# VH-VL binders against C2 domain-containing protein 3 (C2CD3), part 20

Target 1, 169 residues: C2 domain-containing protein 3 (C2CD3), of Homo sapiens (Human) (q4ac94r1171to1339)
Amino acid sequence: SSGLLDVGLRYRRSPRTAEGVLAARTVSISVQIIRACGLQAAAKALAEREPALQFSATVGVNASVTTHLSFLPQGEQRRTHPVACSFCPEFSHHVEFTCNLVTQHCSGEACFLAELLEFAEVIFAVYHENTKSASDIISIESCKEYLLGVVKVPTKELLIKRSGITGWY
Key: E = the ipSAE of ESMFold2; O = the ipSAE of OpenDDE; V2 = 0.75 times the mean of E and O plus 0.25 times the DockQ between their complexes.

## First folded at step 9 (VH-VL)

Design q4 (from k18 with heavy chain S56E, light chain Y95W; framework fv_levilimab; at its last look DockQ between E and O 0.35; V2 from the best seeds 0.00; counts 0 for: pae E 2.3 > 2)
Fold by OpenDDE, look of step 12:
Structure q4 (fold): chain C 169 residues (1-169), chain A 121 residues (1-121), chain B 111 residues (1-111)
Amino acid sequence: as target 1 above (169 residues)
Amino acid sequence: QVQLVQSGGGLVQPGGSLRLSCAASGFTFSNYWMSWVRQAPGKGLEWVSGIYSGGETHYGDSVKGRFTISRDNAKNTVYLQLNSLRAEDTAMYYCAKGSWRYLYSGYFDYWGQGTLVTVSS
Amino acid sequence: DIQLTQSPSSVSVSVGERVTIDCKSSQSVLYSSNNYLNWYQQKPGQAPQLLIYYASTRESGVPDRFSGSGSGTDFTLTISSLQAEDAAVYYCQQWYSTPYTFGQGTKLEIK
């Protein structure tokens, strides 16, 4: 679990026309994935267990980052394009998650987004795609990915800070 | 063709331990979300645990702290370590493959044949 | 946790007849026009088999007589013309969030 990820989170209101009251009002959570650093240490640590990563741990990793909001479906996870052969990749990636201002609780009661955000987190996972270990260069499906690290950023500050949340994690 | 072949299981006393294995073939194992689902005799299905392609793990509340899911991508195998077993853990355990690579895929397109775990005094 | 309740728990139907199985979720499993709800078929002595995913998309190889409908919290599996081989237990399952959960199952018997 070595390295750092530079990210930005912002809260934006986005009114939508909806068929129902619950869907009538949405907001957007904007996530920026700017860059990572220190990924070599993580790669080297993995290479101790995975000899196929020895080359990448020396030369550079092909890094991509997944993003997930803890209160949204896991299937809505987003992923950056991979940045090739770098231990300090610059992604400059932007993604927006549409969120309902009001959702239904398990109890059937209404739950406000603010309540969710108080306890929610944005989960980032940095992966390396090992192209050198691919047995078939024709098929992308032959490529293997490896987890380099995970970052969790609490969203509670989005309720207070108009400028959003930014920094290295 | 995709195949999931399970092994392990058997009879164990309460408080005992077992390790289940599921060997995968016919797809790039390391890229897929894998899960364990169990079914008590004559009962319905219960999701037990899942492991992401990168190794992140998730558990049902009934098994948290007692069960451990893991994977060996070099062996194309997913495991379920069952500790502190209880009578209510008696079930047919299935391994299941997530449908999509590189994603949390909560619909399972292929299943193992099942392994019976019986916890009894 | 999201709870799924199926109805009926059991049903006996003749070959050729229409069958509907309902699944209700304790909370919405809809996001961005996708319903995170699946249907499985489990025949006696076998592992479950995927029928429908995203509430209404048939898995490859599934006969056309099977269809899924619904959105949000209310879902339905329909067999337009029941065949003898359709005798099984059917389960709905959500993957909106972990832990994933299943309905209690609906046992379909052939008269």
Scores: ipSAE 0.687, ipTM 0.882, lowest interface PAE 0.7, mean pLDDT 91
Fold by ESMFold2, look of step 12:
Structure q4 (fold): chain C 169 residues (1-169), chain A 121 residues (1-121), chain B 111 residues (1-111)
Amino acid sequence: as target 1 above (169 residues)
Amino acid sequence: QVQLVQSGGGLVQPGGSLRLSCAASGFTFSNYWMSWVRQAPGKGLEWVSGIYSGGETHYGDSVKGRFTISRDNAKNTVYLQLNSLRAEDTAMYYCAKGSWRYLYSGYFDYWGQGTLVTVSS
Amino acid sequence: DIQLTQSPSSVSVSVGERVTIDCKSSQSVLYSSNNYLNWYQQKPGQAPQLLIYYASTRESGVPDRFSGSGSGTDFTLTISSLQAEDAAVYYCQQWYSTPYTFGQGTKLEIK
């Protein structure tokens, strides 16, 4: 009855470029935001205290998703385009977070990043972006963006699973 | 207009406790990161603590385990509970608003006027 | 933790002069194209006020004479034509990661 978000995470080493060894000092965390479902329950619950959401909780939300990696600066969050009037939007959105490695002479290129991934999370926030509706009789437009839900996916399994992590959360 | 009105503070003895308050208006308080920043007499600024919209808390190293940040969204107020106070906690304490909403702090765009805390024997 | 060191510690100058204040970070605060470095102004007896965020973006209402530059570890605040009202202490601040940290401040006095 609670909403779900279909996502995928992959760990990829950067390919070598014309600059040679410098490109090997980076890796990417690939994040796919595929779709969501069950958003009506979240919208209805929020609409009980947010009159501006009452129409959208009945008809459909204008959903978008932000994502960020817990050890990167928060200004590096990424955002999907909104999907209008739906409780089961398809986003089909792909984000890559480029991460530098702290390389030591000993073990290899992932020493620093692997330590971060052990405790890190990819965090997803699902929003409704409200627009002024002709059907709203009384509207207090103090905020046009409403948080519907949060999903956190640990990154530690990327150290083990070569094919990555995917599924509903 | 955005306003942050601080209250609390005063003189306390070492080992004592005190609670600071910061009442907000002019924005949807419950959506924003709130933070405390302090300034010892004649010294610079030190970030003390922050709390996200959803209640997740963060602390500077010098106060971790002794100070507790909390919020009451019904009263549009953020609090800082200061426990096990030491002489080095003597400072002007400012509350500050983050510029971003929900899960994000942003930069500090609005500040309260400050509340003095003096810890002396 | 990320340490910020400002220089000079103080400066005394006349109205109309150009002033620069440097901030050096112990670690890079750059990710991709964004520098997570802010500048604040604090006048005597007042709370700090945001001047610049993302190293170079002026906050609304901040005069054009204030500008920020730099990247990575080295940053500069410039006041291109000093006015009497600019007498204050100036702080850089990183928001790359918690704990957020400030420089020790630079006191700007008018002769």
Scores: ipSAE 0.513, ipTM 0.800, lowest interface PAE 2.2, mean pLDDT 85
ESMFold2, look of step 9: ipSAE 0.453; ipTM 0.766
ESMFold2 (binder alone), look of step 9: mean pLDDT 92; pTM 0.946
OpenDDE, look of step 9: ipSAE 0.671; ipTM 0.879
ESMFold2, look of step 11: ipSAE 0.438; ipTM 0.789
ESMFold2 (binder alone), look of step 11: mean pLDDT 92; pTM 0.944
OpenDDE, look of step 11: ipSAE 0.531; ipTM 0.846
ESMFold2 (binder alone), look of step 12: mean pLDDT 92; pTM 0.946
ESMFold2, look of step 14: ipSAE 0.083; ipTM 0.664
ESMFold2 (binder alone), look of step 14: mean pLDDT 93; pTM 0.948
OpenDDE, look of step 14: ipSAE 0.612; ipTM 0.862
ESMFold2, look of step 16: ipSAE 0.491; ipTM 0.792
ESMFold2 (binder alone), look of step 16: mean pLDDT 93; pTM 0.947
OpenDDE, look of step 16: ipSAE 0.624; ipTM 0.868

Design r1 (from n06 with heavy chain S52W; framework fv_libivirumab; at its last look DockQ between E and O 0.05; V2 from the best seeds 0.00; counts 0 for: pae E 15.4 > 2, placed apart)
Fold by OpenDDE, look of step 9:
Structure r1 (fold): chain C 169 residues (1-169), chain A 121 residues (1-121), chain B 112 residues (1-112)
Amino acid sequence: as target 1 above (169 residues)
Amino acid sequence: QVQLVESGGGVVRPGRSLRLSCAASGFTFSRYGINWVRQAPGKGLEWVAIIWYDGSNKYYRDSVKGRFTISRDDSKNTLYLQMNSLRTEDTAVYYCARGYDFWSGYYFDYWGLGTTVTVSS
Amino acid sequence: DIVMTQSPLSLSVTPGEPASISCRSSQSLLYRNGYNYLDWYLQKPGHSPQLLIYLGSYRASGVPDRFSGSGSGTEYTLKISRVEAEDVGVYYCMQGTHTPYTFGQGTKLEIK
């Protein structure tokens, strides 16, 4: 079995008016994290290496998803709130990224956001936070994050339609 | 915890009307399409109708078109099925089922307990 | 309408033995996005239907890994690697590509 990540991306062509003149130069890209499924397989696989995850791999993981646009600084990465004890968490989370309509290449040439998006990727990573939902004496750390899976999706694909991503772990 | 609770079932004569309700909780009701699925006694499952998350689209099985009306009140987290001109073949347990829209297709990830509708002379 | 055909319609299985149910669709359920919109539901006696498998091969939350779905196009299979007493009920396949959504006839699984 493989995991499924249901996500969407919307490109807002109209700049936000609330931010004044700067808004005229920026657009918002909205990424929706809807659902992640099939996390048990990922957890089980990880539990082979991390015995502390054996319990979670059986009863459910505490999942969160990070989202990053490849052309934005890493500091712009966003994370969902964790959904507790589920192998198919529904996040219903929206992330807004403010993007410049025009950027400059290293060469000094102007590059439009549309051009960037044509070659950009959205990077999703699903994490489990081990919060000792049960008496797990194997876990030394009270809170540890484990990467369940990561997937990179071409932005151009997400801009066309909502997409489900499989095989991300 | 996602919950769907049907109500409004009963015994009616042919030609009469009945209104079913489905109370939803544990999720953002307005973000999901909701379905009615029925099951005649001793028979299989039969999809009846769907209403989209924003109510913009409604679809029905042919046998209920013109007689049944699906609707929703998002302020009350409630789905409805107005059933008019009931027929004996409409006798069934009626389930409301939450639909998940994945791309252009659907699956029903949560179901109610059902409410029984009996149409008999 | 898309016609869904299940086989067999009834199945008696010894606990611990595997079970297999087939579902055929009159039209391909493989969508242009690469997903098969075929779901499997289980209705246990006296209970409401519950989702087992969606999109052909994905297990719903809480579904044991002894359940697996496979297939593509017009042919699909639900497998239970080791049948347990709690698996008794009627299994339905359903296509989710076009309205009206249609179910198979159902397959009644009983324990020997």
Scores: ipSAE 0.013, ipTM 0.611, lowest interface PAE 8.6, mean pLDDT 87
Fold by ESMFold2, look of step 9:
Structure r1 (fold): chain C 169 residues (1-169), chain A 121 residues (1-121), chain B 112 residues (1-112)
Amino acid sequence: as target 1 above (169 residues)
Amino acid sequence: QVQLVESGGGVVRPGRSLRLSCAASGFTFSRYGINWVRQAPGKGLEWVAIIWYDGSNKYYRDSVKGRFTISRDDSKNTLYLQMNSLRTEDTAVYYCARGYDFWSGYYFDYWGLGTTVTVSS
Amino acid sequence: DIVMTQSPLSLSVTPGEPASISCRSSQSLLYRNGYNYLDWYLQKPGHSPQLLIYLGSYRASGVPDRFSGSGSGTEYTLKISRVEAEDVGVYYCMQGTHTPYTFGQGTKLEIK
């Protein structure tokens, strides 16, 4: 899609002192979803196939972003609150995923976390969400979301860069 | 402070066996692959073997395959090298070296002081 | 096995002058994750080896800025911008991309 997403990825190791053997086997992957820009072009392109979006493509979208790690179950995905009526939303959203050092893949095989991070991605999906109005509270379909774009950020750099990675994608 | 301390070296005759130990401290031993590296007198460094963090995989240089066995005991934070059918060419200082952890990004980032093995008639 | 070839095999340097050591591999050291697993080690007289540079160009903790590594694929270089007396010893490159892991022959650095 057309647009850019400003994100940051870092890792944190678990504290040592109070925790037992289980705590020594966990790592936290910190994901920051800072802001987006250029969403009008994406909204206009989508509005060509979704006429209900034509007004939002003119005045601003209600953007929200989902994020998940490609090797975690889909139920582990996280989501920002929507930012109303903007083509350049500021999210300032922070998410932590707790990962065991030995993590099972979707196939059920146990894998060392470093092997998974080598080919994994953090996946961000940017949506426009309809906001319920007083006149639309009854309609369940008024809550439909529309995908504006997908950003994938490889995790392999985290294996080396202790301070993490940050930037526009 | 990370420490690796080798022991078990000595003088033996060809064809005999010897077991080296490497005691680890100052880090979570079970999260790391550990290596043996050796150095013949007056010569360069030679990698010998690696064992993965969970013991699932072991790799050896060809000249020691079938004679040497690397192992680990995570409950004792100790790495071992069982050396059978020793040859004069195995004479060296043997180092244990901490291998790769995905957050450390190092191969052989910490080394022991070494233990000397001499194989002579 | 990947052969690692160092040049020169010995080097005599006046204190304060630069030094450069090259290392050539018989195959590319590029691993599938996009990194070149080439390390540089220094073995000071009477001591065990110590890590200087990993992944071709990253300094290990406590290594002075006067040490730098560069290169990719099959050609790598360790540079010392100003040699000091404490830098005396044997320098080894090592590839960690493919087992068996292999070292160069070593480069002995001496002070004139």
Scores: ipSAE 0.000, ipTM 0.473, lowest interface PAE 15.4, mean pLDDT 79
ESMFold2 (binder alone), look of step 9: mean pLDDT 91; pTM 0.944

Design r2 (from n06 with heavy chain G33Y, light chain T97D; framework fv_libivirumab; at its last look DockQ between E and O 0.03; V2 from the best seeds 0.00; counts 0 for: pae E 17.7 > 2, placed apart)
Fold by OpenDDE, look of step 9:
Structure r2 (fold): chain C 169 residues (1-169), chain A 121 residues (1-121), chain B 112 residues (1-112)
Amino acid sequence: as target 1 above (169 residues)
Amino acid sequence: QVQLVESGGGVVRPGRSLRLSCAASGFTFSRYYINWVRQAPGKGLEWVAIISYDGSNKYYRDSVKGRFTISRDDSKNTLYLQMNSLRTEDTAVYYCARGYDFWSGYYFDYWGLGTTVTVSS
Amino acid sequence: DIVMTQSPLSLSVTPGEPASISCRSSQSLLYRNGYNYLDWYLQKPGHSPQLLIYLGSYRASGVPDRFSGSGSGTEYTLKISRVEAEDVGVYYCMQGDHTPYTFGQGTKLEIK
């Protein structure tokens, strides 16, 4: 399967000055979700076991993308707005994660963000939301999401490579 | 492809003003810090100013503080440098350079072709 | 301000031979995250500067692997394993730690 998830990730901070060089305590990691392509193949694959997706697999999916940094709590996960009825949705979404430059191990030893990022991953998950089930806003429980694909990218690699990710489904 | 094209250079007398422009294309302009870097004739590179991606933060080298103003118009993908009270030592080729922050460090990954500013009596 | 000092200021190299340029910073450019905020730029004659190395040792896109950056703290080195005619120009190191960003004096590389 060949899908493309076009994303970018980098540090975002104000320029450091001599006076403030030691003052920075946090860094913002900016993740941009640009577009996701190849969703029809993913939808068709799912439709094999989820008949409810057969129609969407033909006409278009309602896609959203979740972004999670592996070293952050799950509660920090972000989600794009849904893009309706497209197999190549453009999200134009920008997410920022505030990260401490220095944390502490359980032992009390200082741990730098770089250490965390060395082995960290950015987890992207693309979901389809069935609007037929979501028509009733009265119950969030009635909305059913379908996972189209997941990709885990080493953070360090993603910071260096500002290109799309293929093979996510 | 990323492109930066400077304009507005010219010959002026000391004390006069000049406004440089840098037209950006090939990337999302509003998401990058942009810099001015200058080079006097036969001399090295000298960082002049930087503006944050949203224009909220601006920094200058000391020698131009109070005289130069960096600004940006994201709707036009254009960077500006308003230079007032120009001095002979401001004579240089002025480059706009896209800044990139990676792991809290900065580097200039793309440069314009430069525009020449000559301040002479 | 951080003072950047390059050496030598000029270098004449026979094609195919290696070249080495040193850059010293008045303050450590090694950040606590383990990266060195030191960049190398090349300005070819009649051209704009171009990024060669960033964060001490990472080659910019399109930069041949014959270029390498090394060093840490206050001492850095740019090496060209085999100098080619197209490598002629002025090389600058720059600290990207904090404003004002400062460059070395530049090292002019010529071919013998």
Scores: ipSAE 0.027, ipTM 0.670, lowest interface PAE 3.6, mean pLDDT 88
Fold by ESMFold2, look of step 9:
Structure r2 (fold): chain C 169 residues (1-169), chain A 121 residues (1-121), chain B 112 residues (1-112)
Amino acid sequence: as target 1 above (169 residues)
Amino acid sequence: QVQLVESGGGVVRPGRSLRLSCAASGFTFSRYYINWVRQAPGKGLEWVAIISYDGSNKYYRDSVKGRFTISRDDSKNTLYLQMNSLRTEDTAVYYCARGYDFWSGYYFDYWGLGTTVTVSS
Amino acid sequence: DIVMTQSPLSLSVTPGEPASISCRSSQSLLYRNGYNYLDWYLQKPGHSPQLLIYLGSYRASGVPDRFSGSGSGTEYTLKISRVEAEDVGVYYCMQGDHTPYTFGQGTKLEIK
């Protein structure tokens, strides 16, 4: 369907506890932001209330994507560089989140992480960004970003699918 | 295939005028800010002027302000630089460079081959 | 005007070895949108400049992965992880924060 985002999510539990620290467990969550498509519909809808978007809604948007894991602090969000003038941008962007989840002593770390993943989401926000222009006035206008859409991917399927989650959302 | 081709360079005496052209092809010219950048013999790069995608905004380095005029003709996909009251320090290779489209960014992603302007007494 | 200062101005590198070029600006190039408005260009001998890196760290299309940009604010670095013969030329940083756009002095890279 229109306004889709092609992403990949992988969970990697290290089979080895790292160097010398008994209580430290490292979990790696890999997020790929591959591409988007169908952004024209979102841009047109937004342009109905944002006249500055009329041209972009016809020709192409400068898309960027932020990624946030709901169980991590908001300040740990990541973002792609903007991809110019496209309704089907290819980002090929990869981020790795590493966290230490050892705050309680239970018999299974999968059980502890399962509690976080059961209700968590990966939140992708797709923006159109005006890029800074040559003038200060146009520069002020180009500071604005416009939310094109939000995609939320539940992490609970990582508990079931050992190969991870990949697809269009 | 994006192409930018400069022309109109030559040898002139101080105080005279030249008009440079930059023929663009392979992209929608009217969506882009276009720049002139120059390079004196044996020296580094020096930005000269920029024109907005619709021609409504023009900016110049101080040393050429009032003497040079950047313009564009979107029907011909051509950028111009009218250089009046030329000085010996204007001697350089002049490049046109595709800069910002309306929504993309400030970087110069395609450059022409350059045209040489020599101002000597 | 924003003054851009490059270091070193000349660099001789053995093929296969890394290279690093520094660029310092007289004002911060980090804009409120979170981007650093700093580009890197390469001018190979006898050629016009070509874009390598934009917004401080993003690689232009077709640029090999051995080129990387880093830094923020007033200090930026271009790194080449493994110098090849085709990398010879003059490297320029440029600020795109506001007009007049200004370049560094250039760094000439040669193969030793």
Scores: ipSAE 0.000, ipTM 0.480, lowest interface PAE 17.7, mean pLDDT 78
ESMFold2 (binder alone), look of step 9: mean pLDDT 92; pTM 0.947

## First folded at step 11 (VH-VL; framework fv_levilimab)

Design s1 (from q4 with heavy chain S30D; at its last look DockQ between E and O 0.41; V2 from the best seeds 0.00; counts 0 for: pae E 3.4 > 2)
Fold by ESMFold2, look of step 11:
Structure s1 (fold): chain C 169 residues (1-169), chain A 121 residues (1-121), chain B 111 residues (1-111)
Amino acid sequence: as target 1 above (169 residues)
Amino acid sequence: QVQLVQSGGGLVQPGGSLRLSCAASGFTFDNYWMSWVRQAPGKGLEWVSGIYSGGETHYGDSVKGRFTISRDNAKNTVYLQLNSLRAEDTAMYYCAKGSWRYLYSGYFDYWGQGTLVTVSS
Amino acid sequence: DIQLTQSPSSVSVSVGERVTIDCKSSQSVLYSSNNYLNWYQQKPGQAPQLLIYYASTRESGVPDRFSGSGSGTDFTLTISSLQAEDAAVYYCQQWYSTPYTFGQGTKLEIK
């Protein structure tokens, strides 16, 4: 009963402009991160153990969302811009993950994208960025961030749904 | 200053259990991937497990099903529960901090001092 | 699992000389323009220390004499002018996918 994300997933095959190599054919997994809601409950739960969050838990969080596709390198996550002071942020953010239809390992073994999508997920993490007050001493420390929630959306429905996957998660 | 202070090693019989701890300071612990890497005496490095900032866990093949990584963000501590220990688990165990602050990290910019686990009858 | 093979296994060279260490991956660790390969240095009795990440990016505080190159499956760590304190074991490591894996190590000795 914490928050929800309104997201969409779509599959788009790139037009063919070159031929001859196994990895030349590509597809984009398009991820839309539209909005979130209900973030106050997560913020209040965190504020119970973190006094610095009590103001944000009453007035709104500075939310951002990270996204990654489970079979791609783990460091290829993407981020939205933060949306200040809201429990129901509107992100309207678009992410593209370029994927080869067929991949070839150094061993020569092939793997089809459909096989990967059967068990894959798009993973979303929602963070609050809490601003740090200025002090008399200059520092280069980053703002403290708090994880509000994680949402995982399976990609297997992309194998059968032409319009993709949309909805609240 | 980033610090990773480890504890919990020792001598244990085959089939036994130990719990390793790694207490972190000097960074926003909740935001970082934490890993355990081990090194058998005279051998190279082996990644053992990792836990991402959102709580998802990953394991090396040799320890899958026997070891459990966990974190307590309130205590800034990552744990490795070692169960069903075998002679080949004898190693120096290092905790390591990922440098990417979101979901995953794959390069370890800070390492603990290491704790020795010896599995011997 | 992605296997990493380093060569040579051991090398003995004099201070001031150039040293290269190769790392070969069983699968490409490249996505788009990012190579998910790192290099670590481990001195005797110490924990490993990060030298290079993303194949060629030097970690803060690492001397300029250390450089990384390569892409896809073939990578090289170069020490352009060896110092006495560089005696250590060097490991490559991939983070393209879990389980993360290390090369077997290259021991660098000073003559």
Scores: ipSAE 0.333, ipTM 0.728, lowest interface PAE 3.4, mean pLDDT 82
Fold by OpenDDE, look of step 11:
Structure s1 (fold): chain C 169 residues (1-169), chain A 121 residues (1-121), chain B 111 residues (1-111)
Amino acid sequence: as target 1 above (169 residues)
Amino acid sequence: QVQLVQSGGGLVQPGGSLRLSCAASGFTFDNYWMSWVRQAPGKGLEWVSGIYSGGETHYGDSVKGRFTISRDNAKNTVYLQLNSLRAEDTAMYYCAKGSWRYLYSGYFDYWGQGTLVTVSS
Amino acid sequence: DIQLTQSPSSVSVSVGERVTIDCKSSQSVLYSSNNYLNWYQQKPGQAPQLLIYYASTRESGVPDRFSGSGSGTDFTLTISSLQAEDAAVYYCQQWYSTPYTFGQGTKLEIK
């Protein structure tokens, strides 16, 4: 069995504003996180080895999704807000990544964004935050996170308006 | 206060195995990126491996296929399983905490005391 | 992999003097306005300690005499007035991409 992650990617050229030559050299890539489905199956599978998830696998998971562009620093990973107690959460979230049209490769050669995007991936990870594992009901800091699934999607596929991703767990 | 207490290590023959442990306290362990960094005697620092809150793992090329990083969030502990050890793996191994929760944080604000691994025939 | 090269490899300086250590990366570690470059201090027999992150932000508890500068591929750690306790090995480190990498280190000795 596999879940469905509904996502989108938009390529937006930054408008030439009077303030910066830099604006003309950058574009904004918008990644949209719309919906995740099949989380119950993912949670149940994980609950087989993690008993703490048995309850959540029955009633609903608290899901969030991380997004990362493979050619950007890992520290630029973004996360959606959590959607509580759902096996098919709707996030309606978008993240904007500013990208340079031209970068330097390790070899010293100039690399165009178009070339990067041809070989790049968008990495999505779906997490569950287990509130039942919290020792203190008042402290969110005691909550444990569990990875429900990860999917890597070629950027070129998303640019051609492919938004439905299956088999992420 | 944040503390990282390491254990394990020791002397082992080439081809042998060891398991390192790093017990964390004073912060919400589950939400942080944890890493292992090693230092050969008289040499510089080398990043070995990292593990995210959800279990995603990353490795340096020199240890891929031989080392395994894992974590037990219930015990607030990160582990490094060292298999197929080589002489060049001889080093002080440090566990290190990423600075920010919920993110890959590649700057390490707290370090363990270190564990010495010696691989020798 | 991103390679970091520090210079000098070693330096001996008197107390009160200014010290600069350079770090060059094989590729840019800049994204947007953030440089994914850190500096660490390691004293003999101790674990490394974070000094600077994001190239120029000083870690809490680090004396004001330590500062970081630079962007892209060229970075500098500066100690404005060297103190005796600053004798250590200093490392730059990038986390732009895995594997994370360190410079070879700069040994700072006190004259």
Scores: ipSAE 0.556, ipTM 0.847, lowest interface PAE 0.8, mean pLDDT 90
ESMFold2 (binder alone), look of step 11: mean pLDDT 92; pTM 0.944

